# Ledger of designs, part 1: VH-VL binders against Mucin-5B (MUC5B)

Every score and structure here is a prediction.

Target 1, 171 residues: Mucin-5B (MUC5B), of Gallus gallus (Chicken) (q98ui9r863to1033)
Amino acid sequence: GTCTVYGNGHYMSFDGEKFDFLGDCDYILAQDFCPNNMDAGTFRIVIQNNACGKSLSICSLKITLIFESSEIRLLEGRIQEIATDPGAEKNYKVDLRGGYIVIETTQGMSFMWDQKTTVVVHVTPSFQGKVCGLCGDFDGRSRNDFTTRGQSVEMSIQEFGNSWKITSTCS
Positions, changes and structure headers below are counted from each chain's first letter, unless a header gives other numbers; antibody chains aren't numbered by Kabat.
F, E and O are the ipSAE of ESMFold2-Fast, ESMFold2 and OpenDDE, as the mean of both directions, binder to target and target to binder. V2 is 0.75 times the mean of E and O plus 0.25 times the DockQ between their complexes.
[cut] marks letters that were taken out.
The coordinates of atoms that the task and the answers printed are left out; those that the model quotes come from them. Centres of patches stay.

## First folded at step 4 (VH-VL; framework fv_fezakinumab)

Design r01 (from g02 with heavy chain Y54N)
Fold by ESMFold2-Fast, scan of step 4:
Structure r01 (fold): chain C 171 residues (1-171), chain A 119 residues (1-119), chain B 111 residues (1-111)
Amino acid sequence: as target 1 above (171 residues)
Amino acid sequence: QVQLVQSGAEVKKPGASVKVSCKASGYTFTDYYMHWVRQAPGQGLEWVGWINPNSGGTFYAQKFRGRVTMTRDTSISTAYMELSRLRSDDTAVYYCARSKYTYYRFDYWGRGTLVTVSS
Amino acid sequence: QAVLTQPPSVSGAPGQRVTISCTGSSSNIGAYYDVHWYQQLPGTAPKLLIYGNSNRPSGVPDRFSGSKSGTSASLAITGLQAEDEADYYCQSYDSSLSGWVFGGGTQLTVL
């Protein structure tokens, strides 16, 4: 499935649900460190809005991709690649294609960023029911797309988004 | 509520080994790396290494390789740091601290275990 | 020796502003690795004060702020109070060491 972030806080989940959400914390966009897959988690994608000066408008996204042995930080077209366990085999590659920074894992996750506000995340069918975050749980059932961190289904977009905030990044 | 409870103070002779424990509660033990950091009297903080409680994988700072061993017991949510061939300059408070990933901040710390190495 | 350089001491009077610097290199702060700051009160374990260069954990007052530029970071304390008297440590990740590095620590004295 495919999850897309575009413009100022517009989302389309893995199950095709559209919603709008703006926040001022770091948020888990997508991960497979979820109750159905905790012991086999392989990635986490964190997003943060990067403001346009004093206007409070969003100019770009700051994105962190976290793998078991590596971290990739993306901000304003810059790529920082950190090996947190340098002895581990690298399970991803980084490319630049058509203005997008593209990151692909051997486990079937791919990530694309236009260096501004557009992010596209693809996961193979092997991830069905194993992912969670703002992108939803990819279970093929739209009613579950607004699943909170506590695994309850929330209908409020603001409550749903806030359930995926990294609490230590907020007041 | 997150807690990291460390074992009590130790007094050792040069050449001995010491094993310090850190018992975690209030969170899923296998979801966070456990780091060990030491502080000699009147000195700054010095990172020793980390253990991944999920895999048992470890990584040690170059200074301690060959002398330090980190282990864990997931059944009791406890991490251990064993330092061998102790020298007098190993006298320090040893802290455990958790991080979500190897490079993420240390958000909770144990209260420390004083290890004194003297003749 | 410490990999990140901090002044060993800084002092100020109540109500004043003090700034504590943390200087790194191209393998740590200069590689865009985030800087975290810890406060250590006498006789206690370090406590997270600032993370990710400029973010405050819940319960840390807004008179503490962090910033980062190039290979350096800075902790600013405004409206200095007696209870701020402590040691302050910066921390970052170093790619050449594949590990964590701390600054040497700065002792803040409130005069």
Scores: ipSAE 0.007, ipTM 0.530, lowest interface PAE 8.7, mean pLDDT 84

Design r02 (from g02 with heavy chain N52R Y54S)
Fold by ESMFold2-Fast, scan of step 4:
Structure r02 (fold): chain C 171 residues (1-171), chain A 119 residues (1-119), chain B 111 residues (1-111)
Amino acid sequence: as target 1 above (171 residues)
Amino acid sequence: QVQLVQSGAEVKKPGASVKVSCKASGYTFTDYYMHWVRQAPGQGLEWVGWIRPSSGGTFYAQKFRGRVTMTRDTSISTAYMELSRLRSDDTAVYYCARSKYTYYRFDYWGRGTLVTVSS
Amino acid sequence: QAVLTQPPSVSGAPGQRVTISCTGSSSNIGAYYDVHWYQQLPGTAPKLLIYGNSNRPSGVPDRFSGSKSGTSASLAITGLQAEDEADYYCQSYDSSLSGWVFGGGTQLTVL
């Protein structure tokens, strides 16, 4: 399944639901540290959703990827590794393909960033029902893609988006 | 059932070394990280480092670098922590604990090994 | 000093509610890392009580709950019982240290 962020706060979830969301905090875009999979979580992707406001201008995003033993920060069109446990084997690879920075894990998650505002997250079918965040739960049912952090299904996009905010990052 | 069985209490003199063992059972030893955490009498928990049994890779907290060595023997599912050049303030209960990934919870702990350092 | 700050003690009577705070910084709790809580009964090893900010392992009563806000986390215990008398530790990962950090511990006294 594929989740896409494009332009100024436009989203397509893993189950193909499209929505628009803007906020002033950092948000969990996708992770597998979810109630269905807490013991086997492998990744967390955080996106700052307030960088572009409602401007029609292209601007870059701030993105943080957290893996086993590694944290990668993406900022201003560039990649920066912040923390990596010395001596641990990396469970991911970094590549450049078709104008994108591509980060692939050995567990079947792929992250692509155009160094501006487009982010694409791919997960293998083994992640069905195991992911959560703004990208939804990848269970093949669009009607429950708007599942909040507390696992309630919300029809309000604003309430859904706000349930995935990281409160320490809010203005 | 998951068990982490640690070696018995040790009494050492300053300047000596101590090697504590932690034998795992009830799960695949190489699927989890093994952490070492110590607790001085009446004090809180202090993380020492981890070993990844699948590779033998290690990472130690800065305070212990140069004095601690972590190893494992996969044939008997046992992890070891050796602390050298012991000081009296190394007196503590040393716990092993497992985690699935390095920044994930410690779900099972050994019962601890008391190491006493005195002259 | 411990990297995460907890009160050294809290107390309550049977049936009451207590809350134990855990205060971190931008490199740990504020940096997207989850908070885990451990209960240590006298003379025993720590036992996992809450993981991933608010989840309970099988066998932990629902009167124990966790929450996280900003750079801080809280453990709430309702319906206090004598057997809850223990030390409680919060734990998180710290990105600047590339390692685990613990709170200093909170001793809970019942009556």
Scores: ipSAE 0.007, ipTM 0.526, lowest interface PAE 11.2, mean pLDDT 82

Design r04 (from g02 with heavy chain K100G)
Fold by ESMFold2-Fast, scan of step 4:
Structure r04 (fold): chain C 171 residues (1-171), chain A 119 residues (1-119), chain B 111 residues (1-111)
Amino acid sequence: as target 1 above (171 residues)
Amino acid sequence: QVQLVQSGAEVKKPGASVKVSCKASGYTFTDYYMHWVRQAPGQGLEWVGWINPYSGGTFYAQKFRGRVTMTRDTSISTAYMELSRLRSDDTAVYYCARSGYTYYRFDYWGRGTLVTVSS
Amino acid sequence: QAVLTQPPSVSGAPGQRVTISCTGSSSNIGAYYDVHWYQQLPGTAPKLLIYGNSNRPSGVPDRFSGSKSGTSASLAITGLQAEDEADYYCQSYDSSLSGWVFGGGTQLTVL
């Protein structure tokens, strides 16, 4: 499945549900450190939306991708690596395609970023039911794509989005 | 309100081990990394290592590998640092400090735990 | 091992400007890793003063400012006050060590 973030806070979940959410905090976009896969998790993606000083515009997203052996910080046109296990083999590759930064893992997750506000996350079918975050749970049912961190299903986009915020990161 | 509350001062003999705790409150414990930093009397700050509370993953500064172990208990929002085979030059105040994903700034620190290693 | 270099001490009179340098290398500040600054009053834990090279946390006066150029960073304190007497530490990430590194610290004395 494919999750897409585009424009000013437009989302399409792994199960194809579309919604709009704007926040001023850091948010967990997608991860597989979820209740049915916690001990076998392999990635976490965190995003932060920043305004450019105008109420109708957003600067580039700040994005951190966390993997088992390293983390990649994407900020202001820079790619920075923070190693968490430098003795391990890297499980990802970084490539540039047109205007996009492309990161592909050996576990079946790929990430694309236009260095502005468009992010695409793709996961293979092996991740069905194992992911959570703003991108949803990839269980084939769009009705429960608004599952909060506390495991409730909400129809309120604000309550759903707020549940995936990282506290003390709000602007 | 964010708080990091550390365990009390310890006096140990050379060769012993010490385990320091850091109890977090006021935020989601698994959303922030926990770092350990030490400061010997009259000396500067020295990074020991960090733990990712959601995964349990750890990485330690080269100087401490083989002697330090970091763990956490998510049910009580507590991080631990255990340092073994203590030497007199391990005498220091040991701080826990959290960092987030943007900037990796150490924005909140515990008050520190004095560990004294003496014969 | 890569340690950021700071002067061991600086001093100034009330109302004056002081600067504290932090010199790194191509594996840390030169690789565009952010520089953070911490203030440590005697007997207390360090407190975040500047983050991301030049940003101030809420509550930090604008007379504290940070900058970065090449492999070095600088903390500037204008309108120096007696309460600024403290140790100041810079910090960055070092890719060759795969860890966070601190400067040796600078003791600021206000006459």
Scores: ipSAE 0.465, ipTM 0.823, lowest interface PAE 3.0, mean pLDDT 86

Design r06 (from g02 with heavy chain Y54S K100L)
Fold by ESMFold2-Fast, scan of step 4:
Parts: structure tokens; C-alpha cells; sequence
Structure r06 (fold): chain C 171 residues (1-171), chain A 119 residues (1-119), chain B 111 residues (1-111)
């Protein structure tokens, strides 16, 4: 499945549900550190809106990809790779394709960023039911894509989005 | 070879303030959050708060708000925790520890600073 | 009180397997937050033993493993050795407290 983020907080989940959400915290876009995943988690993708100067308009996304032994920070066209466990082998590769910065893991997650506001996350079918976050749970049903961090299904987009915020990161 | 070197033991009277330092080396100081965790004698670990050395932004556990202040000096890669209006139950070893993201693991810890509050 | 519940002590003989539990709630372990484990030898700072539920830092033997299910996590130690005598702490993030929480600690005794 494919999850897309673009423009002013526009989302399309892995199961094809479309919604709009804006917030001022860091949010978990997608991860496989989820209660329905009996395998070890392999990735987290965190997003935050990056304001342009003193304006409240969104110039780009600030993106952090967190892996088991490394972190990649993406902001303002810069890529910072940080190894957090010396001696561990990388489980990802970084490429540039068609104007996108592309990060692919050995576990079947692909991340693409246009260095502005467009993010595309692709996960292989092996991730069905194993992911969670703003991108949903990729279970083939769009109706339960608004599953909160506490595992309830919400009809309120705002409550759904707020459930995926990282509370200590709010302005 | 990451190292977090903390200041030496302190003995304070009730009502005083203490300022503990944590000097980082072996990595880019501004790339990691610095956390403070304390441990009273014979007791468990208790999280105090974090500072983002890049921005100077801080977040404190509810129990310590109004009494703790965290700062940093990027020119010497040093983080500080100041605890004011000390009580005898503030007696503890205070550790600094780094994390890559605010809810990420604490991969390196300082050796601790014993703060004793008594008469 | 600690927010995460651990047994206060556990014991085993050399070569045996022991398991230390860590029980949380819907605001921490049950809310998709990772569980990390720390080993604290007497008189020393805590040392990261397991992170992200089941990952080992470089230099930690494969005798140590972690797992997570629902609102709980477990640390397993196989081939128990005398040098494993220590306090073990689980840790997670709690959304209700907006902060880190630790288990009360488990003292491991090798008989």
C-alpha cells in the first residue's frame, strides 16, 4: 500500500482514505512498532510542518525517519544520517530519483520526499495489518484507518490526528 | 567514543539550590536531546526532564515544574540542571543521558552526581 | 508508585532461563510506545540492555532478549551467569504524563 501527504496537510492513507489534518506538534506518520505486529518493529516516520520564516504558511515538512540502529533527519533539503549503534549494519539505502529523495529499507518500506511538502510512503503487502499512525493500519479496509494510538476508531479527524501527536514536541 | 562527564558530588542544606553539569564529547552535542534522571538511595529511576541543546527548548516532568531549570552551553558542549528549594527527599544520584529523539532510548548515561540534602 | 509494574525480585541458578515482566497500560506500552531495558550493576550508572522492544546494542550478548505483547513486555535472560546479578529496569513513554516512565526495578539474584 501507498500513503501520500501533500500541500496544506492533505493525506491519503494506505487503504485509500482521504482526510485533512493540520497540527503544530510532531506526529507519527507511519510505523510498524504497533500492537498487531508480532515481529520486531523496523521503522518510524515522524512529520512536522515547517513554517516559512515568520509566516504560518507551510514551506516544507520536517521529517525524521527512525530505524533500529540509525536516524535520518530531513529538513530544508538537508539529509543528516546518524548511527545510534556502532557496528550495526544499515537496513536502508538513500537514493535520488526523479527529484525525490528516496529511502528504502531491506524490510520493504519505501519513503519518497520532494524536499517540500510531498511525502509518499510505500509498504509491501507483508505489512498488511502491521502498521499504524496517520497513514492507517493497511488492513484493506478504509473504514478503520482512523485508529487512534489507544486503538479506538475515531470519526473525528482532529481526535484521530491528535492521538498520533508526540505530546512533548508541541510548541 | 561517546562520553558524558558529570560534575562532582554536592552537599546542600534544605532550601538551597544545586546546579549539576554534564559535558558531552565524542558526538555532535546539538544532535541529541539531553535527559536528566534521578535515583534516590535504594530506590528506582525517576525522569526529571529534557533539554534540546540545538534550540534550548526544555520539557520538565510535572513533579519538578517550578523548581527545575535546564540550560546548555553549546560552546563547551555542556548541559546543566539546576534544582532549587531543595528538600531532604531530593537526595539522589542525578544522571544525564542522551536520546536521539524525545521518546527514543537513552543510549549513553553519565556516571551520576550524588546530591545530598541534609543539615 | 512506579507507573510500570515489575516483580521486585527474581532468582535463578547458573545456566537457567529467567524472565522479568513489565506491565503497563493503554497510555504507555499499549499506546505503541517502545519498551527499553536497562541493567544497573551495583554502584554504576544504568546501561542500555535492550531497546525498541527487542533490539540489542552492540556488545550485549544474545542471551538477553526482549519481547512485547499488548500492554506488557518481557526481558528474557538465558544461560544465566553470576555477572548478571543486577537491577533491571523497563522504560517506556507515557502519553498521559507526557514523559518517560520506568518500572520499579527487578533485583536479579543468581543462586
Amino acid sequence: as target 1 above (171 residues)
Amino acid sequence: QVQLVQSGAEVKKPGASVKVSCKASGYTFTDYYMHWVRQAPGQGLEWVGWINPSSGGTFYAQKFRGRVTMTRDTSISTAYMELSRLRSDDTAVYYCARSLYTYYRFDYWGRGTLVTVSS
Amino acid sequence: QAVLTQPPSVSGAPGQRVTISCTGSSSNIGAYYDVHWYQQLPGTAPKLLIYGNSNRPSGVPDRFSGSKSGTSASLAITGLQAEDEADYYCQSYDSSLSGWVFGGGTQLTVL
Scores: ipSAE 0.032, ipTM 0.654, lowest interface PAE 5.8, mean pLDDT 85

Design r08 (from g02 with heavy chain Y54S R105Y)
Fold by ESMFold2-Fast, scan of step 4:
Structure r08 (fold): chain C 171 residues (1-171), chain A 119 residues (1-119), chain B 111 residues (1-111)
Amino acid sequence: as target 1 above (171 residues)
Amino acid sequence: QVQLVQSGAEVKKPGASVKVSCKASGYTFTDYYMHWVRQAPGQGLEWVGWINPSSGGTFYAQKFRGRVTMTRDTSISTAYMELSRLRSDDTAVYYCARSKYTYYYFDYWGRGTLVTVSS
Amino acid sequence: QAVLTQPPSVSGAPGQRVTISCTGSSSNIGAYYDVHWYQQLPGTAPKLLIYGNSNRPSGVPDRFSGSKSGTSASLAITGLQAEDEADYYCQSYDSSLSGWVFGGGTQLTVL
């Protein structure tokens, strides 16, 4: 499955659901530290909008990829690898390909960034039902849980977005 | 309005089994995991395990494996926890609590079922 | 014994600030697992107070806040009120135990 972030806060989840969300915090875009995969969690991807000057235009996304033994920070077209456990083996590779920064793990997650506002996260079918975040749960169903369903009300897009924010990072 | 309604208090002898129920309403029962958490008198919270009501799949804390069984009945939106070979130190309030499969915090809890194990 | 360490009690006067710590290890909080906080009023079930380290559910006042750094987390309560008297529990996940873990709980007394 493929999750895409494009422009200023436009999302397409792993299950193909489209939505718009803008916030002033850091947010979990995708991770596999989820209830059905807690003890096998391997990655967390955090996104933050980076304003371009005074115009409110978004020049690029600030992205942090967090792994068990390392962290990769992506900002302004640059990458910074930080070892949180220098003795551990890495489970990923970083490449530059066709204008994209590409990060591929040995477990089947791929991350691509155009050094601007476009982000693509790909996970192999083995991740079905094991991921969570703004990109959704990749359960094979495009379910709109944010609208009224017969006699009940589903979670709103704002409530969904807020469930993935890191409040201490808010302006 | 989300509600988790648990069965009433139980008094059991050592060696017996107890089965506690948790009836869910106000949401789609199969969209959330159901967890069981216990609290002995004057003690803290202890996680027992979870059940996925959609599949019937379960996972139990190592301490309770071989003694606990979790089941559900989707026709009445009810989850069950059965604990066997009861000991006096199993005396506790047993809570059910839900989590979404896409997050792992417990957003709604039942009011608890007191299980007393005494001779 | 609890896996996450909390002080057994804290106290403060009305209007003051109090902080409750939650200390873990490399297999839980230090392994990037989020910390959640629950409030348990006397005679009641726990209620979700903070989730995902620092987020508040709707209806929780902004005087409650959470933070996380390294292997530890903290709950801060400002503008303390008498109705805040309760037990507070932190929670995370532990990969070595393959399960959810709780702190031992902190009893807050408002003088």
Scores: ipSAE 0.006, ipTM 0.564, lowest interface PAE 11.1, mean pLDDT 82

Design r10 (from g02 with heavy chain T102S)
Fold by ESMFold2-Fast, scan of step 4:
Structure r10 (fold): chain C 171 residues (1-171), chain A 119 residues (1-119), chain B 111 residues (1-111)
Amino acid sequence: as target 1 above (171 residues)
Amino acid sequence: QVQLVQSGAEVKKPGASVKVSCKASGYTFTDYYMHWVRQAPGQGLEWVGWINPYSGGTFYAQKFRGRVTMTRDTSISTAYMELSRLRSDDTAVYYCARSKYSYYRFDYWGRGTLVTVSS
Amino acid sequence: QAVLTQPPSVSGAPGQRVTISCTGSSSNIGAYYDVHWYQQLPGTAPKLLIYGNSNRPSGVPDRFSGSKSGTSASLAITGLQAEDEADYYCQSYDSSLSGWVFGGGTQLTVL
């Protein structure tokens, strides 16, 4: 499944549900560090909107990808990759394709960023039912995409989005 | 309130190993990384490594690789740091400290455990 | 050995301003990693004083401020008080070491 973030806080979840959400905190976009996943987690993607001056329009994204022993920070068109020691197991690669920064894991997650406001996250079918966050739970049913961090299904987009906030990062 | 309670002082001989504990309370233990930082008498702070309590994943500073092992027990919200093949220059106060992500600030610290290595 | 360079000591009189520098390199502060500052009173654990270059945790007075420029950061203390006498440490992440690094610490003496 594919989850897309684009423009001014527009989202399309892994199950194809579309919604708009703007927040002033860091948010978990997608991860497999979830209660529904019996395996150890392998990735977490955190997103923060950066407004264009006094406009409410989004002109850039701050993105952090977190793996078992490494992290990648994407800020203002820049990549900061925390290098794994020589010989240590590395589960991802970074590449450039068609204007996108592409990060792929050996576990079947790929991340693409246009260095501005568009993010695409792809997960293989092996992740079905094992992911959570703003991108939803990838269970094949869009009705469940608004599952909060506490595992309830909410109709309110604001309540859903706010359940995935990282409280200590809020303004 | 958030608290990190560390085990008591240890005295060890050179060549021995020491295991220090850090018991967390007041928050969800698996939502924060636990870091270990040491400070030799009259010296500055030196980062040792981190553990992710959710996954059990660890990362150690190059200097300590092969001598340090970090573990956790989620049933009692406790993190451990074991340092082996102790030398006299390992004498230090060892602190645990938490961060939301491995790259975030250390917002709460334990009071420290003094480890003295002497013959 | 400290990766980030701080002066070993600074001093000031009550009510005065002092500034503590923290000098890094292209692999840490110059790589756009945030700088955090910690205050350590004698015999105590370090306490978070400034995070994310310039933010104050709840309960930290506004006389403490942080800034960052290029490969360096600074902690400024205005209206200096006797209880500010402590060791101050800067901290950042280093990409070449793949880990956290601290400054060597600065002992502040209030005269």
Scores: ipSAE 0.006, ipTM 0.512, lowest interface PAE 13.4, mean pLDDT 82

Design r12 (from g02 with heavy chain Y103F)
Fold by ESMFold2-Fast, scan of step 4:
Structure r12 (fold): chain C 171 residues (1-171), chain A 119 residues (1-119), chain B 111 residues (1-111)
Amino acid sequence: as target 1 above (171 residues)
Amino acid sequence: QVQLVQSGAEVKKPGASVKVSCKASGYTFTDYYMHWVRQAPGQGLEWVGWINPYSGGTFYAQKFRGRVTMTRDTSISTAYMELSRLRSDDTAVYYCARSKYTFYRFDYWGRGTLVTVSS
Amino acid sequence: QAVLTQPPSVSGAPGQRVTISCTGSSSNIGAYYDVHWYQQLPGTAPKLLIYGNSNRPSGVPDRFSGSKSGTSASLAITGLQAEDEADYYCQSYDSSLSGWVFGGGTQLTVL
């Protein structure tokens, strides 16, 4: 399944649910460190909005990807790789294709960023029901896409988004 | 089932080195990181570092860098932690504990090895 | 002084509820790192009690629960029993230290 972030806070979840959300904190976009897969979690993607100026909409995103042995930080078109286990073989590849930064893991997650506001996350069917975050739970049922961090299904998009915020990272 | 068996208690003089072992069984040794955590008498838990048994790669807490060395022997599924230039305040129970990845929970722990440093 | 702050002690009567807090910062709990809890009975090694903020390993009773909010986490114990007397430690990863950090520990006394 595919989750897309585009423009000024527009989202399409892994199950195809569309919504608009703007926040001023760091948010978990997608991860597989979720209640039914905690023992086998392999990735976590955090997004932050970065404004060009005081009156502008979102200029770009700041993105952090966390893997078993590495952390990748993306900001202003730059890539920083931090090895949390320098001796381990990399289980991902980083490429630059047509202006997109592309990160693909051997576990079946791929990530694309246009270095501005567009992010695309693909996960293989093996992740069905194992992911959570702003991208939803990829269970094949769009009604569950607004599952909050506390495991409650919220009808309010604002409450849903706020449940995935990392408190104290707010502007 | 999973078991981590540690070596017996050690008594050392200041300035000496100590090497503690942790033998794993009941799982594939190279599939889990091995962490070392110490606890001084009556005090809390303090993380020392980890070793990746597959690669032999290691990472140590800043406080212990230059004094600690972690190694492993995959043929006998055993991890080792050696601490050098011992001080009296290194007196502690040293635990090994495993985790699936570097920053995941420690799901099984050894019983601990008491290291006493006294003159 | 500890990177993660816990109350040094907490007490309750049998059958009561107690809560143990764990306060961190933006470099650990306030980042994307989860909180785990360990129970240490007198004279024994720590045992995993709660992982990933709120999950219980097999064999841990429902009366133990965990939660996380912002830069803090909490362990709740309901229906207190004498065998719950132990030290409880929270744990998280700290990005500024590039390593694991533990709370100072909380001694639970069942009155």
Scores: ipSAE 0.037, ipTM 0.639, lowest interface PAE 7.5, mean pLDDT 85

Design r13 (from g02 with heavy chain Y54S Y104W)
Fold by ESMFold2-Fast, scan of step 4:
Structure r13 (fold): chain C 171 residues (1-171), chain A 119 residues (1-119), chain B 111 residues (1-111)
Amino acid sequence: as target 1 above (171 residues)
Amino acid sequence: QVQLVQSGAEVKKPGASVKVSCKASGYTFTDYYMHWVRQAPGQGLEWVGWINPSSGGTFYAQKFRGRVTMTRDTSISTAYMELSRLRSDDTAVYYCARSKYTYWRFDYWGRGTLVTVSS
Amino acid sequence: QAVLTQPPSVSGAPGQRVTISCTGSSSNIGAYYDVHWYQQLPGTAPKLLIYGNSNRPSGVPDRFSGSKSGTSASLAITGLQAEDEADYYCQSYDSSLSGWVFGGGTQLTVL
């Protein structure tokens, strides 16, 4: 399945549901550290939706990818790697293809960024029912894409989005 | 309320080892990395390393590799830093501090543990 | 020796403005890693004062502000008060060391 973030706050989930969401916090875009996944988690992707306060000079998309041995920060068109275990073998590769930065894991997750505002996350069918976040749970049924962190299906986009907020980042 | 409570002051002789503890409360222990930072008397802050309480994975600053070991016990939300082959210049206050990928800011610190290495 | 360079001391009169510089290199601040600032009152643990170059934690007055340009960052304190006497430390990440680095610290004296 494929999840896409485009423009300012526009989303398409792994199950094809489209929605608009803007928030003041950092949010879990996609991860496999989920109650519905019986296997060990391998990735977490965090996105910041709104960074425009009183200053309108810089309103940028910030994304962080978290893996077992490394963290990758994407900010202002640039990529930064923080090694959390420099001696460990990495489970991912970084390439530049057709204007995109592409990050692929050995477990079947791919992340693509145009160095601007478009983000694409692809997961292999082996992830079906094992992911959670703003991108949904990839269970092949779009009616439950708005599953909150507590596993409740919500009708409100705002309630759904806020269930994936990282509370310590809000203010 | 987030709290990091550290063990009491210790006096050690050169060549000995010291083990400092940091007990976390008021948050999910496995959601934040635990860093160790030291400060020699009248000197600046020096980063020692970190542990990921979720995995037990660790990373140490080059200066301390081979002498420092960080561990944790998730059942009591406690992180440990053990420094071996102590020298007089290891005399310092040792702080634990939590951090995570959201800015990697050290937002809460323990009060510090004074380790004195003498005679 | 500290990887990030700060002046060892700065001073100002009550009500005035001071700035504390933090100079890095291409492997840290110049590589666009964020700068955080910590205030350390005598006999206490450091306290987070500014994070992510210019953000204030809840409870930090707007007299404190941070900025970043090129390989350097600055902490500005306006309306100086006696209670601002403390040591101030900048911090960033260094990619060549694969670790966090602190400035040498700046002692602020309010005359």
Scores: ipSAE 0.072, ipTM 0.693, lowest interface PAE 5.9, mean pLDDT 85

